VHH binders against Dermatopontin (DPT). Designs and how they scored, part 22

Target 1, 183 residues: Dermatopontin (DPT), of Sus scrofa (Pig) (p45846)
Amino acid sequence: QYGDYGYPYQQYHDYSDDGWVNLNRQGFSYQCPHGQVVVAVRSIFNKKEGSDRQWNYACMPTPQSLGEPSECWWEEINRAGMEWYQTCSNNGLVAGFQSRYFESVLDREWQFYCCRYSKRCPYSCWMTTEYPGHYGEEMDMISYNYDYYMRGATTTFSAVERDRQWKFIMCRMTDYDCEFANV
Short names: E, the ipSAE of ESMFold2; O, the ipSAE of OpenDDE; V2, 0.75 times the mean of E and O plus 0.25 times the DockQ between their complexes.

## First folded at step 18 (VHH; framework vhh_7qbe_3)

Design v2 (from t3 with E51S T99Y; at its last look DockQ between E and O 0.03; V2 from the best seeds 0.00; counts 0 for: pae E 12.6 > 2, placed apart)
Fold by ESMFold2, look of step 18:
Structure v2 (fold): chain B 183 residues (1-183), chain A 122 residues (1-122)
Amino acid sequence: as target 1 above (183 residues)
Amino acid sequence: QLQLVESGGGLVQAGGSLRLSCTASGRTWSMGWFRQGPGKEREFVASISYSGGSTYYADSVKGRFTISRDNAKNTLYLQMNSLKSEDTAVYYCAARGYYWELPDSESGYDYWGKGTRVTVSS
């Protein structure tokens, strides 16, 4: 996407007991196990080792009432060097992330792995606080309320700090089929 | 596996000060201190982010205790001032793992030290 300095995607590997999915500046691709969604995002920033972050994700099964996902896909790319706001299309839930680092912009591109659960619709959505709270700090975002699901994120980039703050979009999902335009 | 070793516990008079240390055998994220008094359940004391920029304290210790860390030494500290008899406890160092909860919830910490005893005599 942005120049040709991106690191190739690499499938998730546990590089420590802490479960990092990447080394600094390494591209990565992480998917929750089938039927699970992302419930935690953990990250640490290391200025001396490339001004980049290592990431860790945790997943949990969706409730039985939501059933199995009907389809899953990689959402459209959010380009490096940009601030952006994105939710999974088609009322999908976030079930993974992939990212590559680009030296040409000293930043990463991002994609969500999204899974749709039948005709369920999001509602009662809210946006988390900033993660990290201050540039360069660890992120430890955890969804404590199992009634809410991650739908996407918005993120801002600091050119000075070469880091991002994230807010995650959390929504409830209906327990019945959502009828577009039906009455 | 990650190992946490506390030190610095001991006997101190009320109103005195004590500094606890915890050395980690490898990289850690958020870390914290918990304590368990005689006949009580373990309770949260303080936590700190990796950078040291975000700290959280139990209401009972705010203004008296200061958490800090030295990442070059993989060491977490707890400076305890104006100690009270109610501060008597075994103090545990903890580090976050795969199960994440609020900073003050002990079930969000997967790695624990063996504890160091602090006794505050009146």
Scores: ipSAE 0.005, ipTM 0.208, lowest interface PAE 12.6, mean pLDDT 82
Fold by OpenDDE, look of step 18:
Structure v2 (fold): chain B 183 residues (1-183), chain A 122 residues (1-122)
Amino acid sequence: as target 1 above (183 residues)
Amino acid sequence: QLQLVESGGGLVQAGGSLRLSCTASGRTWSMGWFRQGPGKEREFVASISYSGGSTYYADSVKGRFTISRDNAKNTLYLQMNSLKSEDTAVYYCAARGYYWELPDSESGYDYWGKGTRVTVSS
């Protein structure tokens, strides 16, 4: 259930002073610092540059109550041109993103980097509103409640607009080890 | 609520040095210094990543100021050398609770200290 793809990793500031992790039409790999998870996602759309998006991420240290991540891995790839729904396996939290652009469909494939924290379990999960609100718009998703963690996302793709809308899956995590390894 | 407390400000002669400190009450990620001189708007001075591996400086202070941090102490520092009269200002410590590297933008920071006054005399 793990994916290991050879996407080159570069820190976002290597690409731009604005913090974008990628240039249009280029792949990227972003990982939060150890012990941190993604709490914000920012993106801008460029129709002229292959109807592609630049992405920026923010990470937050997890509370001490969660402890150190016990395992991190790359999830399976979500294919370009397709709508998908994915959450981190083994109750993992999203701690990074990998993506590759495909000109044939003017879309990107996506891969989550996930980290598990002991045997903590998600609960009280919900999906955010759509980001961006409309195709072609900038998106800025920020989790202002630090008790919630990104577990995954679901996306829709418009073949007309050649853009994706995202709903992020946010969950609370137990402060104790639960019996369920995969919730 | 995260609190930032600056210290180390004071009166110093031109050409002198001063070291500012900022102590955070909790974990921070991106941290920076801003300053507001008399009759001026608050301006960016320097920023530093969590690891300290990345720093950014305003052009006006490059080569003279050094930003650093000690995460074990939750403390941010600003070593100011070769001080000039134009460096006179209230210096503010800023911090982001989560990773968001926008070093020269005030919007990149969520928490602010009350400031410490630095006066450089000619």
Scores: ipSAE 0.016, ipTM 0.308, lowest interface PAE 7.3, mean pLDDT 87
ESMFold2 (binder alone), look of step 18: mean pLDDT 84; pTM 0.868

Design v3 (from t3 with S30Y E51S T99V D104S; at its last look DockQ between E and O 0.02; V2 from the best seeds 0.00; counts 0 for: pae O 4.6 > 2, placed apart)
Fold by ESMFold2, look of step 18:
Formats: structure tokens, sequence, C-alpha cells
Structure v3 (fold): chain B 183 residues (1-183), chain A 122 residues (1-122)
């Protein structure tokens, strides 16, 4: 285990008009404003700066039909150095990220900030293509479909490239109350 | 609204070289060059990442063309060497917006220039 030698979390760090939430090796904690969800992810890779990435997120208010978030929480941690798959529990939507960098593994651990929207349920879910398309490339993921929301992600870690590819899990949300368990 | 203006087109002999420029009115994410030859559909030529660290080329131009960018000047370049008659086309600059917005299509590029004509004579 890499332990507690990672850099501390921050809520955000505004690095000029570029909108980066972190410097290389810097831990960060980013939350969308209340009632907003993550709709875009950009990232650049810096091999010479610890084989790490800087991140840029965009948020957008959910449509009125979805209502206001009823509760929000930080999801279970996903450890550095591993492939993982996670969606927000309790039908939550991704509204933020936090992450710490660990020099011992040249990688990051991750958590989603998740918000539940009353009794709305996800459906018609799909997984994006890889972001980036090849290890070390820039990431530019934007939700093109008006009614899809980020539910989570899966990611692979390359010990050789010291980088990750991500696929984001995107779902529609019902416009009516649904009583089904987490979908 | 972001504007892209190409320049540097002209007439050149086969085997010669030409350098195209594209100046953006503001910051851009990734950028690319496309071309449309007489009676043909528009085709991809080359693209470059925001940082300039990743470049991609169509097979027909690989080894002969070099894409580059200068973010301080908001300018994209295409160095074209060993030109052939088949390179004759209108060359278009394209860019992904730096400011977040949903594109009108899933083409991947939000902004397009009006083009600059390159004619390669035998």
Amino acid sequence: as target 1 above (183 residues)
Amino acid sequence: QLQLVESGGGLVQAGGSLRLSCTASGRTWYMGWFRQGPGKEREFVASISYSGGSTYYADSVKGRFTISRDNAKNTLYLQMNSLKSEDTAVYYCAARGYVWELPSSESGYDYWGKGTRVTVSS
C-alpha cells in the first residue's frame, strides 16, 4: 500500500483561464456548484512531471424536470495503481471528483462526488470510448447528448505508460418517479 | 465568435514546398487541416493536440507534411514538402473550441475557416 504520503486534497486551484483544478502531483477536490453535474472532462499528461495529469472540468445545471438534488456524498475510494469500475450508488449522478497523487506508484486514487435526484432512475446506459484514445494523449470528453448524465467511470492503469484510459458511464434519467433499487 | 483565417496558399511546382498558416481569433483546443480537391469530398489531412505533443496525419501526406502550432500566437501551421499534383485542393483550418460548448454535430470540430487554395502544377 502506498500509505498516506500523497499530497493533501484541495477544493480547487484556478490556474489562469485554462481552468485546471490542479498542478502536477497536487491533490484536489472539485465539486460542481449546487444543482450542477459534470458534463465535460479535459486533461493533459505530463510524463516529466511525475507521469501525472492536470484536470479541467465543466459543470451544467440539471434541467428543471430533474429537480433539485436530495442528497450528495463522496463515493467509496478507488485505490491508485489498480483498474477499477464504479458508479455512484443510490442512482446518483457525478457532480465532482477528488484525487490524491502518490509518488511511490506514479498514480492517483479517486473518488466521485455523487448527488441523488429524488426518485429519478438511470436507464439506457452506455459507456464512452476510451479517453484518451492512447495513453499519454490529451483527453477531451464532452457530453454531446442533452439528456445523458455521467454515472461513473471505468479506468485502466498501464504500469508501462504510467497513465490511465477512462470510459465514462452515461445514462438517461427518468422523467417520472421510479421505485426500483439502484440501476 | 471564434474565427479562423487561413493564408499561404498559392501556385507551386510539383516537388516544391509551401507553408500554410491559420490564425485563430481566440484560444482553441485541438486543431486540424482538411482539404477538398476538385470534384472530391473534404478529407482529413492532419491534426495536432492542444499542447502540440500529439500529431496525426492522413497516410497520403505522412512524411511529407508537418503540422505545428504556436499557442502564444493562436496560430496553426502546415508545412507541405514534396508536393504532388494530387495535393491540389482548398485547404481548410478547423478547431475544437477552448470554451466549453456543445458542437452542432459529432464531427469533433466546432469552427472552420473559409479555406486557402493550393495548386500544384506538373
Scores: ipSAE 0.230, ipTM 0.588, lowest interface PAE 4.3, mean pLDDT 85
Fold by OpenDDE, look of step 18:
Structure v3 (fold): chain B 183 residues (1-183), chain A 122 residues (1-122)
Amino acid sequence: as target 1 above (183 residues)
Amino acid sequence: QLQLVESGGGLVQAGGSLRLSCTASGRTWYMGWFRQGPGKEREFVASISYSGGSTYYADSVKGRFTISRDNAKNTLYLQMNSLKSEDTAVYYCAARGYVWELPSSESGYDYWGKGTRVTVSS
C-alpha cells in the first residue's frame, strides 16, 4: 500500500480559485516548476470531511548562484498515523509534495519531492514554529527570506484531534560546491 | 529558466479578429497576457489558471477577448475579437509558478516573453 501512489503525470490540480491541490480525502501530487522550490504552504482543516486538510503551495525560482537542479527524486514515504522527521537526502531542497489519505487513521502519508543543486550544502538551518498554531486551525507558512530553503519537516500527530502540526526545516545553501554530498 | 515565445501578431482592420499564441518551455500554474501601447505603460489584459477554470480580464477587453490554454502543448492563447484601434500594442506573454491566487498585476508574474506586435488600423 505504501509507496504506490499511482498519481498521474498531471500533477497540477485546480479545485478552487485558491489553487488547492487536493480535495478532502483524496491524494495529490504537486511539483514546482523546474528550477523552483517550495516557499509557502497553506492548508485548511475540515473535521466533517474525515478530519482532513486541503493543501496548496507556492514556489519560487532559485537564485542563479545555485544553478540548475542537477537531479530530482521522491524521498521515502512518511507513514500516516506516525510522527516523523525528514529532510531531503543528498542536500536536496523540497520542490514538491505527494500525499495519500487513509480513512483508517484519518491521516495522511507524505512524500517529499527533492531537487539537488550541484554539490551545494545546507547551513544555518532552523525549524519554524508549529503550523498550524493549534490543531484544527488554518495554516499559512511563508518564507519571506528567499535565502532560506525548505529542506524538510517534522510533524506531530494528535490521535485525539486527528490533525498534524508541522515544523519546517529551513536552511541556507552555499554558493559553492562543498565536499559533503549529504549533510 | 522558463522561456516564453509569443506569436500571431500582425496588422488587422478594426472590427477584425486575431489569435495570439504563447509557447512555454515548461509548466506554470498561472499564465497571462499583458500589452503595451505606444506611449503607454504596460497593462494587464487577461490571466488564466492551470486548469482554465479561473480567468480574469481587464475591463477594456471583457466580452471581446478570450484567454485559453492547452497544457499538453504548453501553449497559451488569446482570441481577440472586435478589435479596436486602442488595442494596438505589443502583447506580452507572462507566467507564474505560484498557486496562491490568479494574478492580475505585472508583479505577480515571474517569466515574460519578448512580445508580439498587434496593429489595428481604422
Scores: ipSAE 0.023, ipTM 0.328, lowest interface PAE 4.6, mean pLDDT 87
ESMFold2 (binder alone), look of step 18: mean pLDDT 84; pTM 0.859

Design v4 (from t3 with S30L E51K T99Y D104T; at its last look DockQ between E and O 0.01; V2 from the best seeds 0.00; counts 0 for: odd letters H29:W H30:L H35:R, pae E 13.9 > 2, placed apart)
Fold by ESMFold2, look of step 18:
Structure v4 (fold): chain B 183 residues (1-183), chain A 122 residues (1-122)
Amino acid sequence: as target 1 above (183 residues)
Amino acid sequence: QLQLVESGGGLVQAGGSLRLSCTASGRTWLMGWFRQGPGKEREFVASISYKGGSTYYADSVKGRFTISRDNAKNTLYLQMNSLKSEDTAVYYCAARGYYWELPTSESGYDYWGKGTRVTVSS
């Protein structure tokens, strides 16, 4: 019943006692409930367990002004062992993640679950600071500004540390009809 | 740091075609073309997402111009057909870094080329 004031992710039950969606080395597929988007990302690094991470996500409903999502899909895959930068196509907002671990490279491949809110376009985007701040540390990214929505991420992979740092791409959405199909 | 170099401009008769190219010195995401005609302010022409799944065109060029990209070569293209005298301009290649605005907004692009001149004679 108790959570941190101003940290809403404790209000969104996943299906784990600790909130982790995966065990180390385990693949996973996580989707927010319909009409919700990812607002928090938490992760812990386990060097002795394959230099891998367990992940936890929080979701919140989008505001009424954004309407219902009209289409949702799994975005194109981002291969393990690579640095990459991706946003959801078709002005989609991130509403989930899926990932598979590869022992041969001690790293994961990634896909976003994306949902489109028709006639709304992202704008005024910014990129978060690095998560974690240092390789191997706990990640605890929370969207405190609820006017911003996650559009995607960029990530760097350290072959030496066998870990990733992430920056999440956060954008506002227009409150008027916007005809662009993808931004 | 990132450099964009346009090429392919020149003189062409009205109704003709040209293909512009822009090579980037490194990784880019959203890319686009802008143009500035004589005595006019710079205006949006076209843009394309990194995966190529979305393209955007100014109304004045829609149906005549086609934007495309080859990410393996870090190269952006603009195929310009049915050219009109009004298309005479310096054409600028532009690329987004990490700060994003709408793909038609000049302020949504962090990197700019020096431009390539296109002159359409009647």
Scores: ipSAE 0.000, ipTM 0.195, lowest interface PAE 13.9, mean pLDDT 82
Fold by OpenDDE, look of step 18:
Parts: sequence; C-alpha cells; structure tokens
Structure v4 (fold): chain B 183 residues (1-183), chain A 122 residues (1-122)
Amino acid sequence: as target 1 above (183 residues)
Amino acid sequence: QLQLVESGGGLVQAGGSLRLSCTASGRTWLMGWFRQGPGKEREFVASISYKGGSTYYADSVKGRFTISRDNAKNTLYLQMNSLKSEDTAVYYCAARGYYWELPTSESGYDYWGKGTRVTVSS
C-alpha cells in the first residue's frame, strides 16, 4: 500500500545551526540519501511555540549484502491528534519522514518514507523504549546496532501535555530473499 | 542527490595563498574539506556548520586555513595562507549525510566533490 502526500520535497535544512529539519509550527520533508536508512532521531520540545517539536535525523548506508533499494514510497498518513501504529508495507525500511503541524490540535501528522530491498524479510523485531522518556523532554534515539533497521513506530499522544511519545520498531533483515512479500 | 563542485586549485609557491571554492546544488548542515596527498590517506582539513557557528580544523592547518560559507550562493570556501609543501594534495569538498558522526570523521560525509589539486612548490 502507498500513501498520498501533499508535501513538496525539501532538502535537509538547518534552522537552528544544530541540524534541525524544521521550525516550530512548520512542516517538513526529510529523506535519507539513496541507499540509506534512518538510524537516529533527535527532537526538542517547545511549549511556547505551540507545544511543537523540532526534529533531526541521521541516516546510514545499508550494508552491501542488503543491496540497493528496489522501491521507495510514502506510506499512509498518520493523523494528528490520534495515536497510531505503523510499519512500512512490503517489508520496507524507514528512510525518511514527512510531517505537518496542526494548530487546532497542537500536534503533527506523520508519514514514513519507506524503501524496500529486494525481497528481504524482517525478523526479530522489537520496540524501543519510549522517546522521549517523559512528555516535554528532549529525545535522542540512536540505533547503535547496524544489524537492526527501523521498520516503523507507534506513538501515544497526551491531550494534556500536547506531546507524543514514540516507540520505534526495529527489525533485522534476512540476507536472502524470502517468500513473503509483506510480513 | 547533492552535487559538489570544487574550484580554485593550482600551483602556488611556499608561503603563498590560495582560495578554494565549492559550489553545492543544495543546503546541508555540515560541510567540510578533506585532502589527499601523494601516497597518503585522505585526511580531514576543516568543517563548518550551516550558519557558521561551529568551525573545526585539523591541527596541521590551524591558524593558516580559514573555512567559511556563503549560504546565499550555496558555496563553501577554504582560504589557505602560509602554504607549505606538505599541503600539496587533492582537496575534496564534502557534505554531511550522517549527523551524529564527528565533524572530523570522513564517514560522517556522504556527498563528495571530484576534488581540486593544490600543488605547493618549494
């Protein structure tokens, strides 16, 4: 399945001289370079600026054994104000993010940019701890194990704190083509 | 994909000065210069954050080289003064793709120019 999006492609922009991809209350579109996937997510919260977050991402090349991405796409939109769970379809890996801020709910909607690598399959998946640890705090999630790839995330939203906590779904990928198109 | 094009290399006498330029097809948070001399491995020279608030230099070039950016022109510069024979190298422009790497680490840069040759004669 592929999602529709209305965001124009934008290259990485630094708004804070600290690598942030967005200003508060503004949308953004971030994509890893070709053949790379997201390995780190950083964010800071600003209550005064609409209870919004600035975001930063890091990407790393996938190993040669995984090969080149065979297909990339944008997933379905995860709506603002709602808790959601989503993984890349077709065994894809997260290779980017799009987001738009909504003043009415003081929250953001989200889309994953996903890339599939041949017919590789995920296995040994797990969810990270909550990021941030507490609402309003800075978050810094880094995947230190290159054998694990981000497949998606689940989030909770606090209507009181007007913030989200994230759990990232991390999986290993087979070094062979499997028979399952979408696990 | 970000494209980087270096210019400004050439032959210069020891003690002389040279200014390198790198034109980027887009914006990146961190840009830097690396160099590779004859028979040597590629080494870090200097890097600069997007707004120029952070600069980093190799010890071998501190006080002699200055890195700067013109973001309106998407251009990176390296002013090289008091050049020495050991500064002879192909100089490469680089742009970051991986944020959490050290600014001095080659692995932290995903985009590279083809390089411009600097030769310092004695």
Scores: ipSAE 0.011, ipTM 0.271, lowest interface PAE 9.4, mean pLDDT 86
ESMFold2 (binder alone), look of step 18: mean pLDDT 84; pTM 0.860

Design v5 (from t3 with S30F E51T T99I D104K; at its last look DockQ between E and O 0.05; V2 from the best seeds 0.00; counts 0 for: odd letters H29:W H30:F H35:R, pae E 10.6 > 2, placed apart)
Fold by ESMFold2, look of step 18:
Structure v5 (fold): chain B 183 residues (1-183), chain A 122 residues (1-122)
Amino acid sequence: as target 1 above (183 residues)
Amino acid sequence: QLQLVESGGGLVQAGGSLRLSCTASGRTWFMGWFRQGPGKEREFVASISYTGGSTYYADSVKGRFTISRDNAKNTLYLQMNSLKSEDTAVYYCAARGYIWELPKSESGYDYWGKGTRVTVSS
């Protein structure tokens, strides 16, 4: 029952001890509760169990000034084995992740779960430092400073290390109605 | 709420050794040791990752102190060798929570012990 994207977010998560959303090489689909966005990413690398990562995410409700999400969707797939850069389309904020492992490339493909906050636009965007700082290390990314929200990520794959480094794209969101549909 | 309790402090002669322990009431993510000497501000001593695979030390203690942890017992250790009078301080255990409790602090550590005193006599 693990490794199948068809399970609801809560069912899938409830089978993992210590808040890990996946076992070694297991596919997973993680969504924040409605009205919440991802604010933290933790991960450990396990060489013993096939050189893969277990992931743990934290969510928090968005402030009242953002209102309720108007629509949510899974963004297009970022293929395994490639370096890539992606933000949520339509000014969306990252509210989840899903991933599947491919033995043929010894790597994972990735999708963001994105939620749009009606008339709010991102601004003052920046990228985090690399997570992990070195391949194989633990990842502990937390972004709750000065109302920044995760918009997406860029990542580099190493076939030699069988691991990835990530930089997360963080933006503020307007507290007033914004006229742009996608910034 | 996570509780951290240090032990193992005491009086020791210069050149001697002590081993500090810190027992957490639950699982922790990153952990570290800090110290505050007489008339000084609290300073970083050492830190260790969740799995124990990554450690970092202040230059003043590198090669003399060893940080380690036992996750099965929720316990952090600091082995202090070749102690100097400058190591005299109250030593504090610090931890980042394992289960998310955001937002707690902009610092790297959410929880602190009350400290254990180490006195190194000349």
Scores: ipSAE 0.445, ipTM 0.729, lowest interface PAE 2.3, mean pLDDT 85
Fold by OpenDDE, look of step 20:
Structure v5 (fold): chain B 183 residues (1-183), chain A 122 residues (1-122)
Amino acid sequence: as target 1 above (183 residues)
Amino acid sequence: QLQLVESGGGLVQAGGSLRLSCTASGRTWFMGWFRQGPGKEREFVASISYTGGSTYYADSVKGRFTISRDNAKNTLYLQMNSLKSEDTAVYYCAARGYIWELPKSESGYDYWGKGTRVTVSS
């Protein structure tokens, strides 16, 4: 479910005026402040710099109705070069990202940082459109509906374009403790 | 579609204080204050991020004005101290939905209030 996978925790500096969390070909670790979850993801692609992307995230405080996060953890690593689908275990919400770049495949491994809020359950889940719309393009996914939370993502990798497209999984959360089962 | 309603404007003597409020009909990521004095163009006053962790002030009001917000009440505030005659203006509340950059210019905001008048007498 989660554990120590060897990702070193480090706080990265802002490498741009826009708040990019990484340089191309470098790993990064981003966590929202305590009690906040990811609500936006931005990225730019650089073909010359290893067909890699710089990333930027924005976080939002969860409402008081959800209370304080009861537990936070790093999910299992998703491997470079592969497509994957993943949601936070135990009905957790995405509260951060870790990533390492791999030159051999010109792609990144990924890891979600997840936080669980009591025994709240997701409902009314949906997947966003593809980000970016086309390989090589900038992506800008923003959740303007504050009642929805990022639970995870599905992503595809093009071995030809050496880039990924993402769909984010967005859900509402109950304002009561439910029969707790990982959805 | 978002509605912004300013309040708190009025007449105040130079050196006095005034607190403006702006109530939003919904949540927005960034909020700010602008003002338009007589015969002048509308100018930036202050802006604040969603969490309040980031603020920006025009040089003309820095040290005198404080911008803050209460997200639970969807309300933006502007505490104005040490008011000057030059501060006389209609003050406008503004909001932005785009979340990546704290806007410092008029074009960066999507929603606007109707304004509240502040008059500082000498």
Scores: ipSAE 0.082, ipTM 0.529, lowest interface PAE 3.2, mean pLDDT 88
ESMFold2 (binder alone), look of step 18: mean pLDDT 82; pTM 0.839
OpenDDE, look of step 18: ipSAE 0.018; ipTM 0.325
ESMFold2, look of step 20: ipSAE 0.006; ipTM 0.205
ESMFold2 (binder alone), look of step 20: mean pLDDT 82; pTM 0.840

Design v6 (from t3 with S30M E51Q T99V L102F; at its last look DockQ between E and O 0.01; V2 from the best seeds 0.00; counts 0 for: loop humanness VH .164 < .165, odd letters H29:W H30:M H35:R, pae O 11.3 > 2, placed apart)
Fold by OpenDDE, look of step 18:
Structure v6 (fold): chain B 183 residues (1-183), chain A 122 residues (1-122)
Amino acid sequence: as target 1 above (183 residues)
Amino acid sequence: QLQLVESGGGLVQAGGSLRLSCTASGRTWMMGWFRQGPGKEREFVASISYQGGSTYYADSVKGRFTISRDNAKNTLYLQMNSLKSEDTAVYYCAARGYVWEFPDSESGYDYWGKGTRVTVSS
């Protein structure tokens, strides 16, 4: 499944000296360099600026054993104000994020940019703890084990705090082509 | 994983020029140069954003050194002019695979080359 999105492709823009990919209340589109996947997510919350977050991402090259990405795409939109669970289709790995802010709900919608590597399959998947630990706090999720790849995330939204907590879905990938196109 | 290979180092007379190159095995957002002189700690030299729109220099090299990059070649450059004896050092290429952060700190980089030696003689 490939998602349709209404955002035009934009190259990364640095809106701060800290390397945030967005200003509060503004949308952004971030993609890892070719052959890289997201391994870290940072964010700070600003209650005064529409209860919004600035975001920063880290990418790392995938191992040679995984090969080059064979296909990349944008997933379906996860709507603002809603809790959601999503993993990359076709055993893809998260290689970027796209988001837009909505004033009406003081929240963001989200899309994953996913890349598939041949017919590699995920296994030994797990969910991280909640990021941030508490609403309103800074979050800093870093995957220190590079054998694990981000496949997606699940998130909850507090209508009271107007913030989201994230759990990232991390998986290992086979070093061989599996028989399953979409696990 | 990403590999960085420096080249272009050598012996040069004071006042001379040298151009260093760093070839990366892949694409990265941040790239920079650090150097370590004899008996000194490694220090920041220069860094450049992915698009090249942002550059940072150590005060000691401002006006003399120019950092640039060719993303089509995955190559980073350091043009060093008006070289001084104090510029003598092993120069290291550094890279990071995500957005601009801590451009003048070693912690801002994840990948490092083995270094290329620059010797400036009087």
Scores: ipSAE 0.000, ipTM 0.267, lowest interface PAE 11.3, mean pLDDT 86
Fold by ESMFold2, look of step 18:
Structure v6 (fold): chain B 183 residues (1-183), chain A 122 residues (1-122)
Amino acid sequence: as target 1 above (183 residues)
Amino acid sequence: QLQLVESGGGLVQAGGSLRLSCTASGRTWMMGWFRQGPGKEREFVASISYQGGSTYYADSVKGRFTISRDNAKNTLYLQMNSLKSEDTAVYYCAARGYVWEFPDSESGYDYWGKGTRVTVSS
């Protein structure tokens, strides 16, 4: 449904030097460099016809004790117009985002780029506060503790404000191989 | 505060089936079932992630019990088939709070129901 009336994914740099990955209503695909994971999510809201956000992400290498990622993939799509909750499968850590805007629903669909680190497991997870704190505000979620890794997010939306609030799911990773396939 | 209410317990013959339900007063994340048999410590039974993609079972119930959830109704289910006398217990619904641990660890669950009794007779 969304592919028939939405903007296609694209990956280019057409804005100022501020590091935004997209223009308003533009699709995008962002991956951290190999061996890095997302540690910051920044966004500004532009109240225009259909409303949308520009996004900026920061990445950081995982510690050497975690090793190299053993596999990486794009997680299942979270459809536009829905409240959703998604973590990377297979104990994966978030290493990127992609999204398309659909004018027919005035919203975006989302996918995480996920990377697994051998058989290490997340634990001691927590969920951040809402980002943005109020609809329409700028957001600047930064992982201040290097011991925590982004596993995914949950979102809520307001049709009146034409915006979404995000809560990010942050976990530690074991220093040993774990028997759980996904936590 | 989040409240969890179990239902569906009762008396059943060995080899029979029961379906437990747990209704939450609000949105929950990972949820699970624990049980405490007569004279025993409370033990893990099953848990399920919010999206349902990850399920975990104690070895003693794997293949006989099925956990599921309906997030639109804030309801957790446990389908119990091929019941044995060893399954006699008070069954507790549990929900994850703001701190996550391993799925089978009691310390990873902040909210608990009052329990529902299941008695399996010979």
Scores: ipSAE 0.006, ipTM 0.320, lowest interface PAE 10.0, mean pLDDT 83
ESMFold2 (binder alone), look of step 18: mean pLDDT 84; pTM 0.857

